# Designs tried in a protein design chat: VHH binders against Probable RNA 3'-terminal phosphate cyclase-like protein. Part 43

Target 1, 375 residues: Probable RNA 3'-terminal phosphate cyclase-like protein, of Arabidopsis thaliana (Mouse-ear cress) (q9c578)
Amino acid sequence: MVMMKKMKGSQSFRQRLLLSTLSSTPISIDEIRADETIPGLRPHEVNLLRLLEIVTDDAVVDINETGTRLKYKPGTIVGGKNLVHSCSLSRSIGYYLEPLLLLGLFGKKPLSIRLKGITNDPRDASVDTFRSTTLNIIKRFGVPAEDLELKIEARGVAPNGGGEVLLTVPNIKTLSAVHWVEEGMVKKIRGTTFSTRVTSDFEHSMRFAARGIFNNLLPDVHIFQDHRAGAQAGKSPGYGISLAAETTTGCFISADTTVSCERPDETGELDVEKKERSPAEDTGVEVASWLLQEIEKGGVVDSTHQGLLFLLCALSEQDVSKVRVGTLSPYAVETLRNIKEFLGVKFAIKPDPLTGTVILKCTGSGLINLSRKLS
Short names: E, the ipSAE of ESMFold2; O, the ipSAE of OpenDDE; V2, 0.75 times the mean of E and O plus 0.25 times the DockQ between their complexes.

## First folded at step 16 (VHH; framework vhh_podentamig1)

Design p10W (from n7 with Y104W; at its last look DockQ between E and O 0.69; V2 from the best seeds 0.68)
Fold by ESMFold2, look of step 16:
Structure p10W (fold): chain B 375 residues (1-375), chain A 118 residues (1-118)
Amino acid sequence: as target 1 above (375 residues)
Amino acid sequence: EVQLVESGGGLVQPGRSLTLSCAASGFTFNSYAYGWYRQAPGKQRELVAAISGGSTIYADSVKGRFTISRDNAKNSIYLQMNSLRPEDTALYYCARGRKYFVDWMDVWGQGTQVTVSS
């Protein structure tokens, strides 16, 4: 006689499943796009459920005929090695990495999983950003650095993907609470450009434009090229750039973007290529400018990582975490609501008008990995 | 109209202390990072200390002896220099830069001379 948490609508689907699984809370979601022309769950949402079935044991998934109702009883997080999952191409691998990084921490075994799909797109954080920034945020909470790794085996962009990454996540007993309020000063900027099935000159253009902006701010700037060929280039033409700033206190602030290039008809093939070269310079300027804007907002994480930061604080041991962030993003506010709903954790929020930043405090829920296996 | 004006330099004996001040005017004080730099004759200008938000940085040669601080009510930045040595002799500059950056500054003061000698 297991009580189900009843919910409605399509919003927060990824976080609802994540929090349901971490808190062992069965959920029932009704009215999933029930009045839309194409009702019900989307392919990437069904694909996320399949991923949960791969990394957990004894999960129960019940979806009605139209996809407008889901009943989900979470399983036990197992993890394990030699796992493979083909991600839906309607979203990038980053959509799946976000919940998977937290799920893997609380498994019976360390997680090693190969994810196939789209590595870079503008809707979700790129795999480069996960490697450069997201993993470093997680390490602040007591996660072993050596065992938390993301390898980019092949790159793929929309529409046809063909990328592949290997994610390794250690299992832990608990997350440590943090006192993380000092932003520091930017000491270095690192980045990665990539190109698939287009000339590597696009990478040069993006790098040159971005460096032109940063050369007026600091000397320690290095942006590396990652041109892929053959099978490692995936199935679609594209290019992009991911940037991260590291501060003197160990904060990482990120920005990234991807441009997907469609293959033109024979008549327009040359014109599209010339246009892509022009957008590459603009892409470099845009990402560099975005990075500077994120830095200027202050806080120990960029706006796109606020949700993850709050999840980590709320999942930590029953002790106080205190963190500083810039202006709260819509995703961060959504995350705070879902945290309260599933974990009962409330954040005290104190604006700091002198700096334009916000301090958040909570007592963690004290999630303990009771099923953890160690060698 | 944007200005940084240093004061407090002078001739001091080795082992003594000196406080440099920098008055800022013509802009919103809290929106920037600040640093103290120095340039000895024949040498490159070097960072001595910097402050932005709650963070400070010190050159290795002055760490433990010098302290940078700010007073938002007075729009001023200070450098407390203790245990002065002859190698601290230099023209000291106050500088302003983009918030959270300290390597390249965009506004400089005129400098104040510090000479450590008997």
Scores: ipSAE 0.572, ipTM 0.787, lowest interface PAE 1.3, mean pLDDT 90
Fold by OpenDDE, look of step 16:
Structure p10W (fold): chain B 375 residues (1-375), chain A 118 residues (1-118)
Amino acid sequence: as target 1 above (375 residues)
Amino acid sequence: EVQLVESGGGLVQPGRSLTLSCAASGFTFNSYAYGWYRQAPGKQRELVAAISGGSTIYADSVKGRFTISRDNAKNSIYLQMNSLRPEDTALYYCARGRKYFVDWMDVWGQGTQVTVSS
């Protein structure tokens, strides 16, 4: 009888649920923001639990009246076609995509799901980043590329969303271990600007500004425009840019941002400091500069994807994965802790002072999708 | 002053080996990418090899024969050239670039002549 793992606090909520589900480990989380002005689970957290109920069978979710305690018994990952889920608008679709991608890989059936909500938000990786970078990282672990897709059908920004994406994830037997330590050289940069309920001039400005940063660095730079109107433009005005650098060794380094109206914070307090919307040009420069900074950190993934990389390694076949990353992000460090806790996988960490990067090694947990129906 | 100084060039017979050195000064060595370029008479300058972080790249023509390396303690870049061919005859340049970029170099050495002839 797999004993319920007892935890406290709201930290790493998403990862805890993910790892709970993948490891079939029931969890109890107490003292969820118990001391905060607004105690308990947030709307997006509750919504994530609902998503899990959609993609799994026999999951049990028990939340107390105040939301400060959760008991979660994970179900069997099923997947399925033509699923639909409306995401909370408190977080972007990217918040849900990360766990959903991994869960989808280990489902009984392939996953096809429509997600509705916010497609681009500065707090989470954008759907563009998922398409350009995240999916490519996942493919490195032996996931068939032809069956892994994220389609952007409508864009939506805060506060009212209105975006829609279609995610397709193949169910696999196992993830492959990787030896991924060569970053390579940047050979091309691709990007996507978007605008909703505003003039496309914002995109032009961002694109021009961003391109200006890269013009002297490499010739192969393309930034595409994705202006949406009507029903495909969601319900709020906004714009943004996503950039991804591809290296000669197949690494993808990304940066993105979105400019939209501020959401009331979780406390409902509109920090009304109307941050004067930075000129679109500045946004382009900022994201481009951010991309360069991420590139210069080294590693085979950017800081945002370190956690995912480690999860993929830990979930891979019972073989050694070796990966190079830049300076470990706080999220990455927390991810390592969670991995150890749920999967028992430990990483050997070796800094490389010569390059300023870090080499991580682990033996994968050997997770096998036993429920996979042989089509 | 930011400077790159190449050395080690010379006249060698085909099949022989030569090691080029590039000494960097005037800047933080570890913060940049480095490359070796060559220009043969009547030809355009071409990338031979580049190094950044833990990664190296080589031109197809030199792959398996040449090795680029770095020594941070010595602020130096090296190009080990093995199995030299007459076609390798060129003026070889050391260059500094942005980390993980090879298409943009902002500092160049004066070059060192490599001549491969029987």
Scores: ipSAE 0.773, ipTM 0.905, lowest interface PAE 0.4, mean pLDDT 94
ESMFold2 (binder alone), look of step 16: mean pLDDT 86; pTM 0.872

Design p16R (from n7 with S31R; at its last look DockQ between E and O 0.87; V2 from the best seeds 0.79)
Fold by ESMFold2, look of step 16:
Structure p16R (fold): chain B 375 residues (1-375), chain A 118 residues (1-118)
Amino acid sequence: as target 1 above (375 residues)
Amino acid sequence: EVQLVESGGGLVQPGRSLTLSCAASGFTFNRYAYGWYRQAPGKQRELVAAISGGSTIYADSVKGRFTISRDNAKNSIYLQMNSLRPEDTALYYCARGRKYFVDYMDVWGQGTQVTVSS
């Protein structure tokens, strides 16, 4: 006696599954890459379905032979401890963290799950960004800080990963609506560099370059090094940097990147002809510049966190949330579309000419965690 | 030419009010943060108030007495100074910095003198 929401195509797969599960809405997706040379679901998409089976009870997943049709009946979000999931190496752990953070909030039990795979990759937000920025955004919606944590046990980069994180998410009854329009002014910048199976000098180069840009803007800049060796260094060489700016009103704006490399210091002969900064120094300059660009766009979150912000607003209690963002990203626009499709929540969108930013308002759907154990 | 020009300074009695103005020219006004700074004789220059986007900040010594504002149509920044005290006596400077940053400024006005005495 299950009526399914019918959909087509491969777009928004992660959000469709997330919203299906949170709203208890069964879905049927047809024509998943049906016209492509390699049709059907991708490895990371199938892997996400396996993760949903781990953190929920009674989910039903039916995929046809070619992967071009999915029928998904969401289960009850349980959460629990001692959970382990090996993420597909086709995407990073970050691909999975975003839905997990929201799903874990509405579980019967608090979530504690160990995720194995790629911790840092430019295609997804790094685990550092989740720890420095994403968790702080979620806390604004009434989520207790004590049990919302991400621990980086080992780092791994493409192609072979070998990283590991431990995510803990408290379960809650409801999310609180927010009035979050004050951006504040940047008061500090914090960051983390990492290096795995390469010299830690790459971290020094990135830190030095990034500080060179920030020294003209503010005094409170600290970038920490996280060099990993042995088993904690994963299975591939790489390095990267994650930066976050904190404002006077408690906003966090982030940027990160990762470089996967085998032997970046095997170019010693090139030093005699070198007329430009090293690749690691360039990486530091680029990420610092991207952070400044995200800050200049305004808003209480960076463009990569707009989707999460809108999801939180839409899932909140039946009260008005009002938030300020910079230029809407394409992913944010798609998120608004999916929110309307699954939750029936519409956002009023109004440009603010005084500040060059955009104000969004909605009445939350009023999601209540009926499965939550009282303890 | 990139320029900030302060006006409105003068001699006032304690407890009175004064409004400082800063006219900006030669650049796109809404792309920057703005601040009022002051420097008393023998003292270091200090931030009084700053504005960027929809946010303002104030030095503790002026909270509740001073208000910074801006008018994008007039490319101007204002400092409303109420309940003036003798310790507010200083050269007041208007400054421009990167949007959302207040610690380091890159363009400064020449200053306007405010003197609070009987």
Scores: ipSAE 0.676, ipTM 0.854, lowest interface PAE 0.9, mean pLDDT 90
Fold by OpenDDE, look of step 16:
Order: structure tokens, then C-alpha cells, then sequence
Structure p16R (fold): chain B 375 residues (1-375), chain A 118 residues (1-118)
């Protein structure tokens, strides 16, 4: 009888659910924001649980009246075609995509799912970043590229969303261990601007500004425009830009941002400071600069993808993975802790003072998708 | 003053080895990418090798023969050239660029002549 893991607090909620499901470990989480003005699970957290119920069989979710306690018994990952899920608007689709991608890999069937909600939000990786960077990282671990896809059918920004994406994830037997320590040199930069319910001039401004920063660094820079109108433009005005640098060794480093109307804080307090919408040009410069900063940190992934990288390594076959990253992000550190807790995988961490990067090594847990139906 | 100074060039016979050195001064050494370039008479300047972070790249023509390295303590870049060929004859330049970028270098040395001849 697999003993229920007892946990406390709201931290790493998404990862805890993911790892619980992948490891088939029931969990109990107490004191979820119990002392906060608004106690309990947030809408997006509850929604994530619903998503898990859609992609798994026999999951048991028990939430107390106040939402301060969760008992979760993970089901078997099934996957399936033509699934539909409406995401909470409290977080972007990116919030859901991360765990969903990994879960989809280990389903009985390939996963095809339509997600509705916010496609671009500054709090989460955008759907553009997932397409340009996240999927490419996953492919490095032996995931077939032809069956892994994220289509953007409609864009949506806060507060009302209206975006829609189609995710397809192949179910695999196992992830491959990786030796990924060479960053390479940046050979090209690709980007995508988008705008919804505003003039496309915002995109032009962002593109021009961003391009200006890269003009003296490399010649192969292309930023595409994805202006949406009508039903494909969602329900709120906004714009943004996503950038990704590709290196000579196949690394992808990304940065993105979205400008939209402020969501009321989870606490309902409208931080009324109408942050004057920064000029679109400034947004372009900001994201470009951010990309450069991420590149300069080194490593084979950007800071936002460190956690995912470590998860992929930990979930890989029982072989040694070696990866190079920049300075460890707080999220990455927490991820390492969760990995250890749920999977028993420990990473050896070795700073490289010559480069300012960090080398991590682990032996994968050897997760095997035994339920995979041989088509 | 920001400066790169190459040394180690000379006349060598085919098949011999030569090590070029580039000394950097006037800036924080470990914050940049470095490259060796060469320009033969009548030809365009070309990248030979570059180093940034933990990564190196080489031109196809020199792969397996040349090795670029750095010494942060000495603020120096090196190019070990083995199995030299007459086609390697060129003026070799050391250059600095933004970290992990090698397409546009912002600081160049004066160059050191390498001549490979029997």
C-alpha cells in the first residue's frame, strides 16, 4: 500500500501534483494558505486538478470546504484524442502546459488536447515560448518531433482570455538521458510579436526596437508578426513579444513578455496603480535585453527552463544525464528538492568558476511507460 | 585602454605546429567571447575558432588541427595550430565579442603573420 505523502503549504503545488502523478504517489497537502486573507486553493490550482482528472483514470481529488486541505490520489495517465479543457483565467495556458507535456509523454495513448484560456501572460511562459523553446528542449530527450506540436488557434490575454491552443504529445516508452553541456554560439534569433484588439503598430514598434538591439550582434534575426483579429483575437486587448536564440549546438534560450490589462490580484485588491502602459518600443527593448541577459548567464537552457530540464533528466532512463546551466533559479532549486522527494533522484552539482555556470549530474529514475499501447 | 595583442606568429614548414597567443587588457576578460580570425592575401577575413563559456567552435578547415583555449588568470587566448598547411598562411587576428556571439567582434588585435612554406 503506497503510503500517502504528507505535505504542507501551497508551494510548488503544480510540481507536487505532477510528480505525484508520475510516481503514482498519493499526497495530502495541509495548511494551504490557511493563514492568508483568502485561504485555500486558487482557481487555477483547482482547475489544474480538473485537468488531471481529464487526462488520467481513477484519480481521486478530495478538497475540504475551505480549500486548505487536499487529498490527491493520482490516477493512471491515459491521454487521449480530442480532449478539451478550459483553463482558469487566473493563470495562463503556460501554467498548465508544463505539467501536461510531461504527463502526456507517459500516457497510455497519445495526447491531443485543446486548451482554452490566456495564451500570453507575463507570469507564465507564453505559448510562443513553448513552441519555440520548450518543445525543442523536450525533443532533446528522445521525444519524436513529428508528433509533438503546439498550435495556436486563437490568442487571448488577460483578463478575459479567449485564446485557444491545440497540444499534441506523443506517448513514449522512456526519456533518453542526455549529455548536454555545450552551449554553443548564438547563430540565430527568432521571435514572434502578437497583438489582439489593438493596432498592429504595437508589434511593429516592438519588432523594430528588439531588432535594433540585435543588429550589431548577429545577422540572422527574424521576428514574425502574428496579429489576430476577430474570434482569434480573444476577448481582451494586448500585445507582446517572444524571442528565442538558437545556438550552434541546438540550445534554445528564450524571453517573452505580454502587455495586457491588469488582473485583479488574487486578493481582489486592484493595485490601481495603472502602470502606464510602457511604450511598445520599450517592451521590445526590455525583452531583447532580457534575452541577452539570459544568454550571458550561460547554460543550455534559460533560467525559466531549468526546472523542466531537471525534471526531464530525473525522469529519464537509468543512465547518467549531465547538463550545464547558469545560476540556479529559485524555482530550479525547489524543483531539485521536489525531484528528490518524489523520485529519489539526487543531483550532483558542480559550479564551474571559469564560466560562471553549473554542471549538474544525475542518474535518471528510469520511468517506463508500461501502459503504452503498441499501436 | 581596451587592447588585444597577438603574438607567436612566424614562418613554419608544413606539418609543424605553432601556438598563437592573444593578451587582453583594459576590460574584464571573462565577460566576453573570443575568436581567432585569419585573412589570407586576396581573401576575406574568416573565423578560425571561437571560445565562449564552455563552448568552442571551429572552421571546418581547421577542425581537428587547431585548438582554441583561454586562460582567465592571464587574460589570454591561445590558438594551438597543429599540422599546418600552406593554406593556413594568413594574418591571424584575435578578437573580442559579446559573450556567445561571434558574428560581430568589437575589439581586434593588430594581427600576427603566420606563413607556412616549405
Amino acid sequence: as target 1 above (375 residues)
Amino acid sequence: EVQLVESGGGLVQPGRSLTLSCAASGFTFNRYAYGWYRQAPGKQRELVAAISGGSTIYADSVKGRFTISRDNAKNSIYLQMNSLRPEDTALYYCARGRKYFVDYMDVWGQGTQVTVSS
Scores: ipSAE 0.858, ipTM 0.937, lowest interface PAE 0.4, mean pLDDT 94
ESMFold2 (binder alone), look of step 16: mean pLDDT 88; pTM 0.893

Design p26K (from n7 with T56K; at its last look DockQ between E and O 0.88; V2 from the best seeds 0.80)
Fold by OpenDDE, look of step 16:
Structure p26K (fold): chain B 375 residues (1-375), chain A 118 residues (1-118)
Amino acid sequence: as target 1 above (375 residues)
Amino acid sequence: EVQLVESGGGLVQPGRSLTLSCAASGFTFNSYAYGWYRQAPGKQRELVAAISGGSKIYADSVKGRFTISRDNAKNSIYLQMNSLRPEDTALYYCARGRKYFVDYMDVWGQGTQVTVSS
């Protein structure tokens, strides 16, 4: 009888649920924001639990009246076609995509799911980043590319969303271990600008500004425009840019941002400081600069994807994965802790002082999708 | 002053080896990418090898024969050239670029002549 793992606090909520589900480990989380002005689970956290109920069978979710305690018994990952889920608008679709991608890989059936909500938000990786970078990282672990897709059908920004994406994830037997330590050289940069309920001039400005940064660095730079109107433009005005650098060794480094009306913070307090919307040009420059900074950190993934990389390594076949990353992000460090806790996988960490990067090695947990129906 | 200075070129017979050195000065060495380029008479300058972080790249024509390396303590880049061929005859340049970028280099050395002839 797999004993319920007892935890406290709201930290790493998403990862805890993910790892709980993948490891079939029931969890109890107490003292969820118990001392905060607004105690308990947030709307997006509750919504994530609902998503898990959609993609799994026999999951049990028990939340106390105040939301400060959760008991979660994970179900069997099923997947399925033509699923639909409306995401909370408190976080972007990217918040849900990360765990969903991994869960989808280990489902009984392939996953096809429509997600509705916010497609682009500065707090989470955008759907563009998922398409350009995240999916490519996942493919490196032996996931068939032809069956892994994220379609953007409508864009939506905060506060009212209205975006819609279609995610397709193949169910696999196992993830492959990787030896991924060569960053390569940047050979091309791709990007996507978007605008909703505003003039496309914002996109032009961002694109021009961003391109200006890269003109002296490499010739192969393309930034595409995805202006949406009508029903495909969601319910709020906004714009943004997503950039991804591809290296000669197949690494993808990304940066993105979105400009939209500020959401009231979780406390409902509108920090009304109307941050004067920075000129669109500045946004382009900022994201381009951010991309360059991420590139310069080294590693085979950007700082935002370190956690995912480590999860993929840990979930891979019982073989050694070796990866190079830049300076470990706080999220990455927390991810490593969670991996150890749920999967028992430990990483050997070796800094490389010559390059300023870090080499991580682990033996995968050997997770096998035993429920996979042989089509 | 930012400077790259190549050395080690010369006349060698086919099949022999030569090591080129590039000494960097005037800037933070570890913050950049480095490359070796060559220009043969009547030909365009071409990338031979580049190094940045933990990554190395080589032109197909030199792959398996040439090795690029760096010594941070000496602020130097090296190109070990083995199994030299007459086609390797060129003026070899050391260059600096932005980290992980090799398409546009911003600092160049004066070059060192490598001649491979029987």
Scores: ipSAE 0.848, ipTM 0.933, lowest interface PAE 0.4, mean pLDDT 94
Fold by ESMFold2, look of step 16:
Structure p26K (fold): chain B 375 residues (1-375), chain A 118 residues (1-118)
Amino acid sequence: as target 1 above (375 residues)
Amino acid sequence: EVQLVESGGGLVQPGRSLTLSCAASGFTFNSYAYGWYRQAPGKQRELVAAISGGSKIYADSVKGRFTISRDNAKNSIYLQMNSLRPEDTALYYCARGRKYFVDYMDVWGQGTQVTVSS
């Protein structure tokens, strides 16, 4: 009998489930928000468990009556095609995409899954960022480019969603270790605006404001419009902009933002920080400024992708990966802890005083997909 | 107040070496990208080399012969030019730009002449 790894609290829920599943480590989590007014697992957390039951075989999920205790015995990652999952509207599709991208790589079959819900939201990376930036990071680790794809079939924003994406992920045997320390120089900026159930003039305003900032920095800037109407516009009004900078050495640095109606959080309380909408040109300035700040921090990925980068390094073959990042984000630090806890991988961390960046090195855990089917 | 001052140009024989220096003043040195550009008579200004943090780029025509470097303690950037050729003859400019950007510089020096001839 394999012992269950005992844990407490609500923190790192997504990563704990991901790493539990990848490492075949059963977990028991107690005291999930046990002292809060509304205790227990949130709707998006339960929804993630249901997604795991869709993409794996023989998972066992035991949740007590109040949702404050979870026992999770991971199943075998199967993948498969023609899968459909309706994501909870308390978080965006992006909440689920990050674990799915990694789980799908180690499935028995390639993964093809349709996800329905919110495509663009400030709380998680937008589906545009996944397509423009996240998939390119994963490809660095030896994943076939043409088999890793995200299609945006419909857009949906808070509160009512109505968006839809199709994710395809190839199954692989192993991830390759990387030596990825050269940032290069920004050579081009690409972006996408979207609008749903609002005037497309918001997209023009955001694009105009962002280009005004970038025109002083480089000539190769293209921001494309994606106005959606009818069934493809989802169920709520909104607009937003996603930007990615590509460097001379093939790094991608991203920023995105979305403007939508107020929604309550998963406990029913309205987010006071989201009671007011910004003018569209201010939104364009904000996202452009955020992109420039992320670039200025240095590193081969933006701060929001540091966690994924470290997961990929830690899951890679038993060889050394070496990567450069800017200031470690809180989520990245949390990711390093969870990696150590589940995979036993430790990162050597060395500041680079010349550049103000940080070098991280690890020997990958050597995860091998022994159940892989080649077709 | 904000300025870049080039030095080290001159007349030099083909095959020899020369080091250009650029002294920065009036701003925080480590917050920017720096580049060396050159303009030969009748030609457009072209990038020779750029540096931002630890990242460096070079024009194809100078790869392997020229080296850009920086000294944060002296607020200076350098261009080491080895194996000089007559085609390297130009007015060389030091420039400053936003960190990790090299296309549009916002501060320029007045230039230093390099002439390669025997």
Scores: ipSAE 0.685, ipTM 0.852, lowest interface PAE 0.9, mean pLDDT 90
ESMFold2 (binder alone), look of step 16: mean pLDDT 86; pTM 0.878

